VH-VL binders against UPF0111 protein PH0637. Designs and how they scored, part 31

Target 1, 226 residues: UPF0111 protein PH0637, of Pyrococcus horikoshii (o58371)
Amino acid sequence: MIKMQVWKKLFAKSPFKPLIRHAEVVVQTVETLEKALDSWARGDYENMKEYAKKVDDLEDIADKIKSELRDSITSKLLMPVQRTDILEYLHMQDKIADAAEDTAKWLLIKRNLDSIPNDIKDIILKMGKESIKAAKLVYEAIKQLDNVLESGFAEKEIKKEYKIIKQIEEVESKIDGLDSKLMEIVFTSELDWKDGLYILNIARTLSNISDKAKDTAERIRVLMNK
Key: E = the ipSAE of ESMFold2; O = the ipSAE of OpenDDE; V2 = 0.75 times the mean of E and O plus 0.25 times the DockQ between their complexes.

## First folded at step 8 (VH-VL; framework fv_amivantamab_arm2)

Design t7 (from s2 with heavy chain R31D; at its last look DockQ between E and O 0.89; V2 from the best seeds 0.00; counts 0 for: pae E 2.03 > 2)
Fold by ESMFold2, look of step 8:
Structure t7 (fold): chain C 226 residues (1-226), chain A 122 residues (1-122), chain B 107 residues (1-107)
Amino acid sequence: as target 1 above (226 residues)
Amino acid sequence: QVQLVQSGAEVKKPGASVKVSCETSGYTFTDYGISWVRQAPGHGLEWMGWISAYNGRTNYAQKLQGRVTMTTDTSTSTAYMELRSLRSDDTAVYYCARTSYLPGDWVRFDYWGQGTLVTVSS
Amino acid sequence: DIQMTQSPSSVSASVGDRVTITCRASQGISSYLAWFQHKPGKAPKLLIYKASTLESGVPSRFSGSGSGTDFTLTISSLQPEDFATYYCQQYNTFPYTFGQGTRLEIK
């Protein structure tokens, strides 16, 4: 198809430019999830549902781009980086969108949040904001990797890349702290077990967004060393 | 200037109902909720319930469930509280208060109506 | 329902005194606690929200502290206009319960 030729042309320009295009959709996915979380917290189920549908649509687009990129990579393309490393990066980056969709699916389960304490809702929103920040930093990281390539792997540009990777790790650590605090509140409060399971699964899917962002950042280290 | 103005004092007999109004001004009515709080003579403040002006969702104190109805009229920026099957221990001053339902500053009772005395006596 | 218990039930103090009022929740409410001042014939007035944040227009002599289950309202230098009943309220979980009140009597 014509899209296959577009992807092959982009790979010929840089092995990272197609990954940047995929990352753009991943960012749109997590930004839409933020709107779903905001609507969820204020008890606006209908707007939350609308945004959750958009998250699902954007995740489908990201998955489709991933499949097209995977089909476009051939041994005939000359690249300064191993094809298997490109494909593993793409897999991890796509999992960020998958985790965002998982979060959206959990939000849909409960229509009335009156039984959920406000301190729990506040922690979930903080985790959401940090997870989305992590995903946006992944987008910045893959763009910077393209700069590293264009410079011929200059140490100056590699240093900038490691700074972005460190920021992703700091956000991940912050989310781990919020998740621990949330777990403590859920197990020490008088919550119905169904509400507890609901909240902890939302937290787990939000943590997965940042975990996959961190995994993606580690794949950038691999790409820089080859 | 945010302002909440309540309807006047009422005297009712046991078994009757009362509907207190709370007319608001100085802010976007649908951005907030309205809580109702009462104080019986010699007693402290008692939260009765809450209504969202955005979508009409309510949450009532369990003690009052089945006897209270809270509504809003967005065209007049007015909230209403109706209490049915009145008893002598419902004699109280009834307040409306503006409440936030936005994340991070939930249920900030920042502006209050002047209060409405409802007396239930035979 | 979360029970809110205030101490003391009343305080008699002079102008210029430092007054402290405590509020205990029957279960954790994080920092989702407000303090109100209520004078006879007037509506309640919000002083403090989120346990320690001073509401706009409230004098700086009022301060709040605490988290979890134990909270304190402090008036650093009592003024004649501060005689009132003071209430704490949790707003973490419905129903948003009030403490029973603390009467502050000047003299």
Scores: ipSAE 0.519, ipTM 0.807, lowest interface PAE 2.0, mean pLDDT 89
Fold by OpenDDE, look of step 8:
Structure t7 (fold): chain C 226 residues (1-226), chain A 122 residues (1-122), chain B 107 residues (1-107)
Amino acid sequence: as target 1 above (226 residues)
Amino acid sequence: QVQLVQSGAEVKKPGASVKVSCETSGYTFTDYGISWVRQAPGHGLEWMGWISAYNGRTNYAQKLQGRVTMTTDTSTSTAYMELRSLRSDDTAVYYCARTSYLPGDWVRFDYWGQGTLVTVSS
Amino acid sequence: DIQMTQSPSSVSASVGDRVTITCRASQGISSYLAWFQHKPGKAPKLLIYKASTLESGVPSRFSGSGSGTDFTLTISSLQPEDFATYYCQQYNTFPYTFGQGTRLEIK
């Protein structure tokens, strides 16, 4: 009950402040994943494991925030935006953290990476970095949306928002390119099927981070056009 | 200045063991690894294996599996390579090399020891 | 294991000449290739890493190119101190492997 009262106070100031807080935790989740990936690439399984645990913990926090927001968000608080649209946005944003968690889970599966070529590791690390960029851009997008609404949908603020959305799309496209390259390398390499499956699933979950970021951006676009 | 200084020449009988040391200075020992490379007379360079000075993780050439052990002492910033069950074809100059193993840079043998001659003769 | 094949095995050249050495990998190694210079009685010296990046302190007359499976080391103008044996090395996949070497001799 106390927690709910805190959220109500936040909404009284700005209907987007709690959403921005959720976005912050999502960014932290993905940043922590990057640290896990760095340790992973270095063959430091113990530190990687610790970071993976932190990713899991942060994802749990994001889920709790999401749950609390669902219970506290009312149509009256969100005028002129619709409650359903906000919840869809929140859902997609939360999926970014879920994807990061999925990636962390896969990192834990294999201890020894000596059979994994360095070029493959390098591509995975690049994908990780771009994923962080995508999450951070989503964070910027929701903050900018608040500006759009506060300005009464000023044209200059709308233009800024569309610029951020475009950047998210560009990052997603870049990750898709990396993913394609990785697949080509994996299938032309002498990797065994286990290693190949391992790497492809890491790539899949990483790519899903940017996919959900793009989806989140689309939800923001919808909110802006309402 | 980065330096790698190896132990002196060794003469051994077949079946014996040899342990070569590589003392390092001029950099943070635990931020890198050490690779060992040898050259037999009339032959090219051969990678033997590497060890991480950070966590002690190793990878050895398959040809030497079971006969080679690489270790590090962080207190002295020294790497060791032990080769057991020596054969005549193990006669070679043995080198240690600093190995950069960071994301993006990966492996680079940028600094080498002066080499250690190990002669195996009956 | 990845086999590294250098060509030629030996080359005779004069001071001032342009010299080119090639290295071929049995499978793709991206740009994870290094070139070393080795003189008798001395430790090998790193010249180029990541296929084309010149190591600090190495003269600019040395250059590297290539990616995937085919790589080239070029000495634009040979100097007296450049006569040595040169090795390529892949460090993309364990075990790391060297080429058989190219001996550069005075003509």
Scores: ipSAE 0.860, ipTM 0.937, lowest interface PAE 0.5, mean pLDDT 93
ESMFold2 (binder alone), look of step 8: mean pLDDT 91; pTM 0.920

Design t8 (from s2 with heavy chain R31S S52R; at its last look DockQ between E and O 0.77; V2 from the best seeds 0.00; counts 0 for: pae E 2.3 > 2)
Fold by OpenDDE, look of step 8:
Structure t8 (fold): chain C 226 residues (1-226), chain A 122 residues (1-122), chain B 107 residues (1-107)
Amino acid sequence: as target 1 above (226 residues)
Amino acid sequence: QVQLVQSGAEVKKPGASVKVSCETSGYTFTSYGISWVRQAPGHGLEWMGWIRAYNGRTNYAQKLQGRVTMTTDTSTSTAYMELRSLRSDDTAVYYCARTSYLPGDWVRFDYWGQGTLVTVSS
Amino acid sequence: DIQMTQSPSSVSASVGDRVTITCRASQGISSYLAWFQHKPGKAPKLLIYKASTLESGVPSRFSGSGSGTDFTLTISSLQPEDFATYYCQQYNTFPYTFGQGTRLEIK
């Protein structure tokens, strides 16, 4: 009950502050995943495992925040945006953390990576870095949306928001390109089917991070246009 | 200054074992790995395997699987390579090399020991 | 295993000459190729890594190029101390493998 009261107070000041907090946790989740990937690539399974656990813990925190927000966001808050639209945004934003968790789970299933070529590992690491960029841009986008609303939809602020959204789309496109390249290498290499499946699933879950980031950006567009 | 100092020459009979040491200094031992490379007379360089000093994880050439063991002692910053069931074709100069292993750049053998001659003869 | 093939196996040259050695991999290794210099009775010396990056302390007359499967080591102006055997090495896939070597001898 006390926690709900705190969220209500935050919404009274700005309807987006709690959403920004959730976005912060999502960014932390993806940043932690990057650390896991670094350890993963180095063959440091023990540290990788520790970071993977932290990713899981942060995702749980994000879920709790999401649940609390769902309970606290009511029509009585007289928000300039519709409740349903906010919840859709929150849902997509949370899916970014979910995708990071999925990636961490896959990292745990293989202890020895010596059978994986270094060029393949490089692509995975690049995908990880771009995923972090996508999550951070989502964080910037929701902050900027707050500015758009506070300014009464000033043209200058709207333009800034669209620039951020475009950047998210560009990052997503870049990750798609990396994914395609990875697939080509995997299928032309002498990797066994297990290793190939392992790498492709890591890539799939990483790509999903940027996909959900893009989806989140679309929800922001909806919020901005209403 | 980075230095790798190997143990002295060895003469062994077929079927025996040899253990070569590589004492390192001038850098943080656990931040790198150690690779072992050998050269038989009249032949080129052959990678034997390597060990990560931070966790002791090893990767050996398939040809040597079951006969080679690489270890490290972090307290003395020393790497060891044991080769068992020696054969005449194991006669070679054996080298240890510091192995940098960073994502993006990965493995490079930037500093080498002076080499250890191991002769296997009946 | 990835096979590394060097060309030529041996080359005779004079001081001041430009020398080029090639290395071909049996499959793609991206840029994960190193070049080593090896003199009799001495330890191998790293010259170039990641196909084109010069190791610290190595003279600028040495250069490397290439990606994928074809690589080249170039000595722009041969010096007396450069006569040795040179090896390429791939470190993209285990087991790491060396070329057969190129012996550079004085003409």
Scores: ipSAE 0.856, ipTM 0.936, lowest interface PAE 0.5, mean pLDDT 93
Fold by ESMFold2, look of step 8:
Structure t8 (fold): chain C 226 residues (1-226), chain A 122 residues (1-122), chain B 107 residues (1-107)
Amino acid sequence: as target 1 above (226 residues)
Amino acid sequence: QVQLVQSGAEVKKPGASVKVSCETSGYTFTSYGISWVRQAPGHGLEWMGWIRAYNGRTNYAQKLQGRVTMTTDTSTSTAYMELRSLRSDDTAVYYCARTSYLPGDWVRFDYWGQGTLVTVSS
Amino acid sequence: DIQMTQSPSSVSASVGDRVTITCRASQGISSYLAWFQHKPGKAPKLLIYKASTLESGVPSRFSGSGSGTDFTLTISSLQPEDFATYYCQQYNTFPYTFGQGTRLEIK
């Protein structure tokens, strides 16, 4: 209840301030995942495991913030934006952290990484770096949505928002291209089938980060189309 | 400034063992691995295996599995390669080479030891 | 193991000649290929890595190209110090195998 009062106070200042706080944790989650990926690529299973645990902890924090915000909205809180739209946005933004956790879980499955070719490792690391960029752009997008609302939907601020949304779409397209390239390598290489499956699932969960970032950007477009 | 200095030439009989050292300087030893490469007379370069200095994990060429042991001593920044059950066709110059296993700088044998001639004859 | 096949096995050339050496991998290695120069009594010397990146201190007359399975080392104008044996090496897939070598001899 004390935490609900803190959240209700933030909502009173702006309906997007609590979402910005959630987005900060989402960014931290994806950044920590990249550290796990770096350790994974080096064959450092013990450091990778430590970072994967931190990803799980941060995802749990993001999920708890989501639940507290959801509970805060069920009160009689007057907001200038529909409660359902806030909850739909929060759901999509939280899925970014979920995808990062899924990736971390897949990294832990295989202890011996020597059979994985270096070109595959480099593509996965590049996907990880682009995933951080996607998460940071989502953070910038929700901050800019707060500016759009505070300006009374000024055209200048809406234009800035669309620019960020376009950047998210460009990053998602780049990750999709990397995922497609990796799939071709796996299907045309002489990889053991279990290694191929392992690699494709890591790539799929990384692609989910950008997919959910794109979904989050679509919710922002809906919120701006009045 | 990076330097790899190997132990001196050795003459061995078939069935014996040899242990070649590779003392390194001018870089952080535990940030890299050491590969061992040999060249028999009249032949090309043959990769034998490598060892990761930070944890001692090794990978050996299948042909040599069971006969080769690679180790490191981090206190002296030195790598060792021991080849057992020597045969006459193990006569070769043995090289150590610095090996990266870091993302973006995979393998790239940039610094090599001077080589150690091991002669196996009756 | 990935087989690395060099062509030709030897080449005879004169100072000033343009020399091309090829290397073929038995399966795709993307661009993870290095070229080495090896002279008798000396350690091998890295010339090119990542198929086309010139190692620091290596003369610009050396160049590399290729991706996938087919790679080329070119010496644009042969110098007296370039007579040596040249090896390609893949470093994409463990174990990191060498080609058989190409001996570059003076005519």
Scores: ipSAE 0.484, ipTM 0.784, lowest interface PAE 2.3, mean pLDDT 88
ESMFold2 (binder alone), look of step 8: mean pLDDT 90; pTM 0.892

## First folded at step 10 (VH-VL; framework fv_amivantamab_arm2)

Design u1 (from t7 with heavy chain G33Y; at its last look DockQ between E and O 0.83; V2 from the best seeds 0.00; counts 0 for: pae E 3.3 > 2)
Fold by ESMFold2, look of step 10:
Structure u1 (fold): chain C 226 residues (1-226), chain A 122 residues (1-122), chain B 107 residues (1-107)
Amino acid sequence: as target 1 above (226 residues)
Amino acid sequence: QVQLVQSGAEVKKPGASVKVSCETSGYTFTDYYISWVRQAPGHGLEWMGWISAYNGRTNYAQKLQGRVTMTTDTSTSTAYMELRSLRSDDTAVYYCARTSYLPGDWVRFDYWGQGTLVTVSS
Amino acid sequence: DIQMTQSPSSVSASVGDRVTITCRASQGISSYLAWFQHKPGKAPKLLIYKASTLESGVPSRFSGSGSGTDFTLTISSLQPEDFATYYCQQYNTFPYTFGQGTRLEIK
């Protein structure tokens, strides 16, 4: 019950502060995934495996926070936003961590990456870097939404929010471009089909991170417009 | 500074084996791969394969698969290349090369051993 | 395996000349190409990596260009110490194959 009291205390301060705490763990999850990707690209399976385990642990923490927040939010709280809108935001934000875990699971499948061309590894690393940027921008977006609330929905603060949302959309578009480039390379190369499937599934899970970041940004637009 | 020192020249008969050593110094051995490259008389350079000094993982050129074994000894910072079932066309100078493996720039063969002449003659 | 073809196989040139050596890959290697200088009785020396990046300590008269399948090494003004055999090598896809070499000889 002590954790229930902590969450209820945070909800009393702002409907968005508990969501900011969840977002902090999501960012840590995706940052840990980048370390796994760097180790993966270097051919360092043991360090990659250790970071992949940490991604799984952090995703479990994010999921636990989601469950505790769901249990702590009641219709009796006096808030400017509806319970359903908060829960839908939380669901989308948690899916960012889920997608990061999916990527980590795929990295573990193959121990020896020598058969994978270096240009493909470079594209995967670039997609990972942009996915982390997308997750960090979601964190900035939910923090800025708290500022919008505190200002009484001042137009200046709303404009700052839309700038962050636009940046998330630009990052998602950049990842789409990298994914298209990767597909072309895989389908026009002499790569073994098992390696091709492996690479394309890693790319799909990285794209899912940015897709969920974009979905979360759309929920912020809804919350901001009231 | 960084130095790779190879074992001396060898003369072998067909069917024998040879093991060339590559003793390294001036850097952290386990942070790099060691590649092996050979040059037959009158020919260009041929990449034979590599070994990770970190975890011992190898990858060999397909034409040499089954005849070559690459190993390392971390306690002496030394890499070894053994070529078995020698043929006359294995006569070559054999080089070891330190190989960095860094995302972005990827593979660089930045420091090389002096070479080891292996002559296969009946 | 990716075949690396150098042109010309040899060239005779004088000190001060500009020399261009080309290297063609049998399939795309992006920019993952290195150039080496090899003198008799010495180990090969890395000049250029990533197609155009000069290795530390290599004179600026050496430059590289290209991407995909077609690559060029240029020596802008030959010096006496530049007479050697030059090799390209791709390192995008295993095995990391070399070109056959280009001998640069004094006239």
Scores: ipSAE 0.388, ipTM 0.741, lowest interface PAE 3.3, mean pLDDT 89
Fold by OpenDDE, look of step 10:
Structure u1 (fold): chain C 226 residues (1-226), chain A 122 residues (1-122), chain B 107 residues (1-107)
Amino acid sequence: as target 1 above (226 residues)
Amino acid sequence: QVQLVQSGAEVKKPGASVKVSCETSGYTFTDYYISWVRQAPGHGLEWMGWISAYNGRTNYAQKLQGRVTMTTDTSTSTAYMELRSLRSDDTAVYYCARTSYLPGDWVRFDYWGQGTLVTVSS
Amino acid sequence: DIQMTQSPSSVSASVGDRVTITCRASQGISSYLAWFQHKPGKAPKLLIYKASTLESGVPSRFSGSGSGTDFTLTISSLQPEDFATYYCQQYNTFPYTFGQGTRLEIK
């Protein structure tokens, strides 16, 4: 009950303040995944496992925050934006953390990576780094959206927001390129089907991080146009 | 200055075992792997395997599986390679090498021991 | 296993000459290739890693190029201390494998 009151107070000031808090946890989730990937690539399974657990924990926190926010958004709150639009944004933003969790789960499946070539590992690591960029940009985008609102939709602030959105799209495109390259390498390599499946699923879940980031950016566009 | 100093030459009979040591200095031992490479007379270099000085993880060449054991002693910053059931074709100079394994840089055998001659003869 | 094939097996050259050694992998190894110099009775010395990155302390007359399956080591101006055997090594896939070596001799 106390937490709900806190969220309500924040919503009274700005509908985006609580969303920014949720975005912070999402970024932490993806950053922790990067640490897991680093350990993964080095063959440090024990540390990787610990980081993977932390990713799971952070995702749980994100889910809890999302739930609390949903409960706090009522018809009694006077908001400059529609409740449905805020909830849709929150949902997409939360999916970024979910995708990170999915990636972490796959990392745990295989202990020994000696059968995985280094060029493949390298591409996975690059995808991970770009995924973090995407999540961080989403965080910047929601903060900037708050500025747009506070400025009364000043043109200068709107331009800044669109610049961030464009950056998110560029990052997503880059990850797509890496994913395509990875698929080509996997199918032309001598990897067995298990290793291939393992790597492709890691890539798929990593790509989903940026996809959801892009989707989140699209929801920001919707919020700006309301 | 990074240094890897190996134990002296060994002469063994077929069926015997040999254990070569590699004492390291000049760097943080646990930050790197140690690889072992051998060269038989008139032949090229052959990678035998490596061990993580951090967590003890090993990876051996399939050809040597079951006959080779790599270990480390962090207290002395020393790596060991034991080869069992020695055969005449195991006659070679054995090298230890510091091996970096970091994301982006991956593998680099940047410093090597002076080598240890192991002769297997009846 | 990935087979590494060097060419030539031996080369005779004079001080000041430009020398080129090639290495071919039986399958794609991206840029995960290293070059080593080995002199008799000495430890091998790392020259190039990641196909083209010069190891610290190695003279700039050494250079590496290539990606995928074909790689080249070049010595722009041969010095007396460069006469040795050179090996390429792939470290993309286990087991790591070396070329058969190229012996660089004095003409």
Scores: ipSAE 0.847, ipTM 0.931, lowest interface PAE 0.5, mean pLDDT 93
ESMFold2 (binder alone), look of step 10: mean pLDDT 93; pTM 0.934

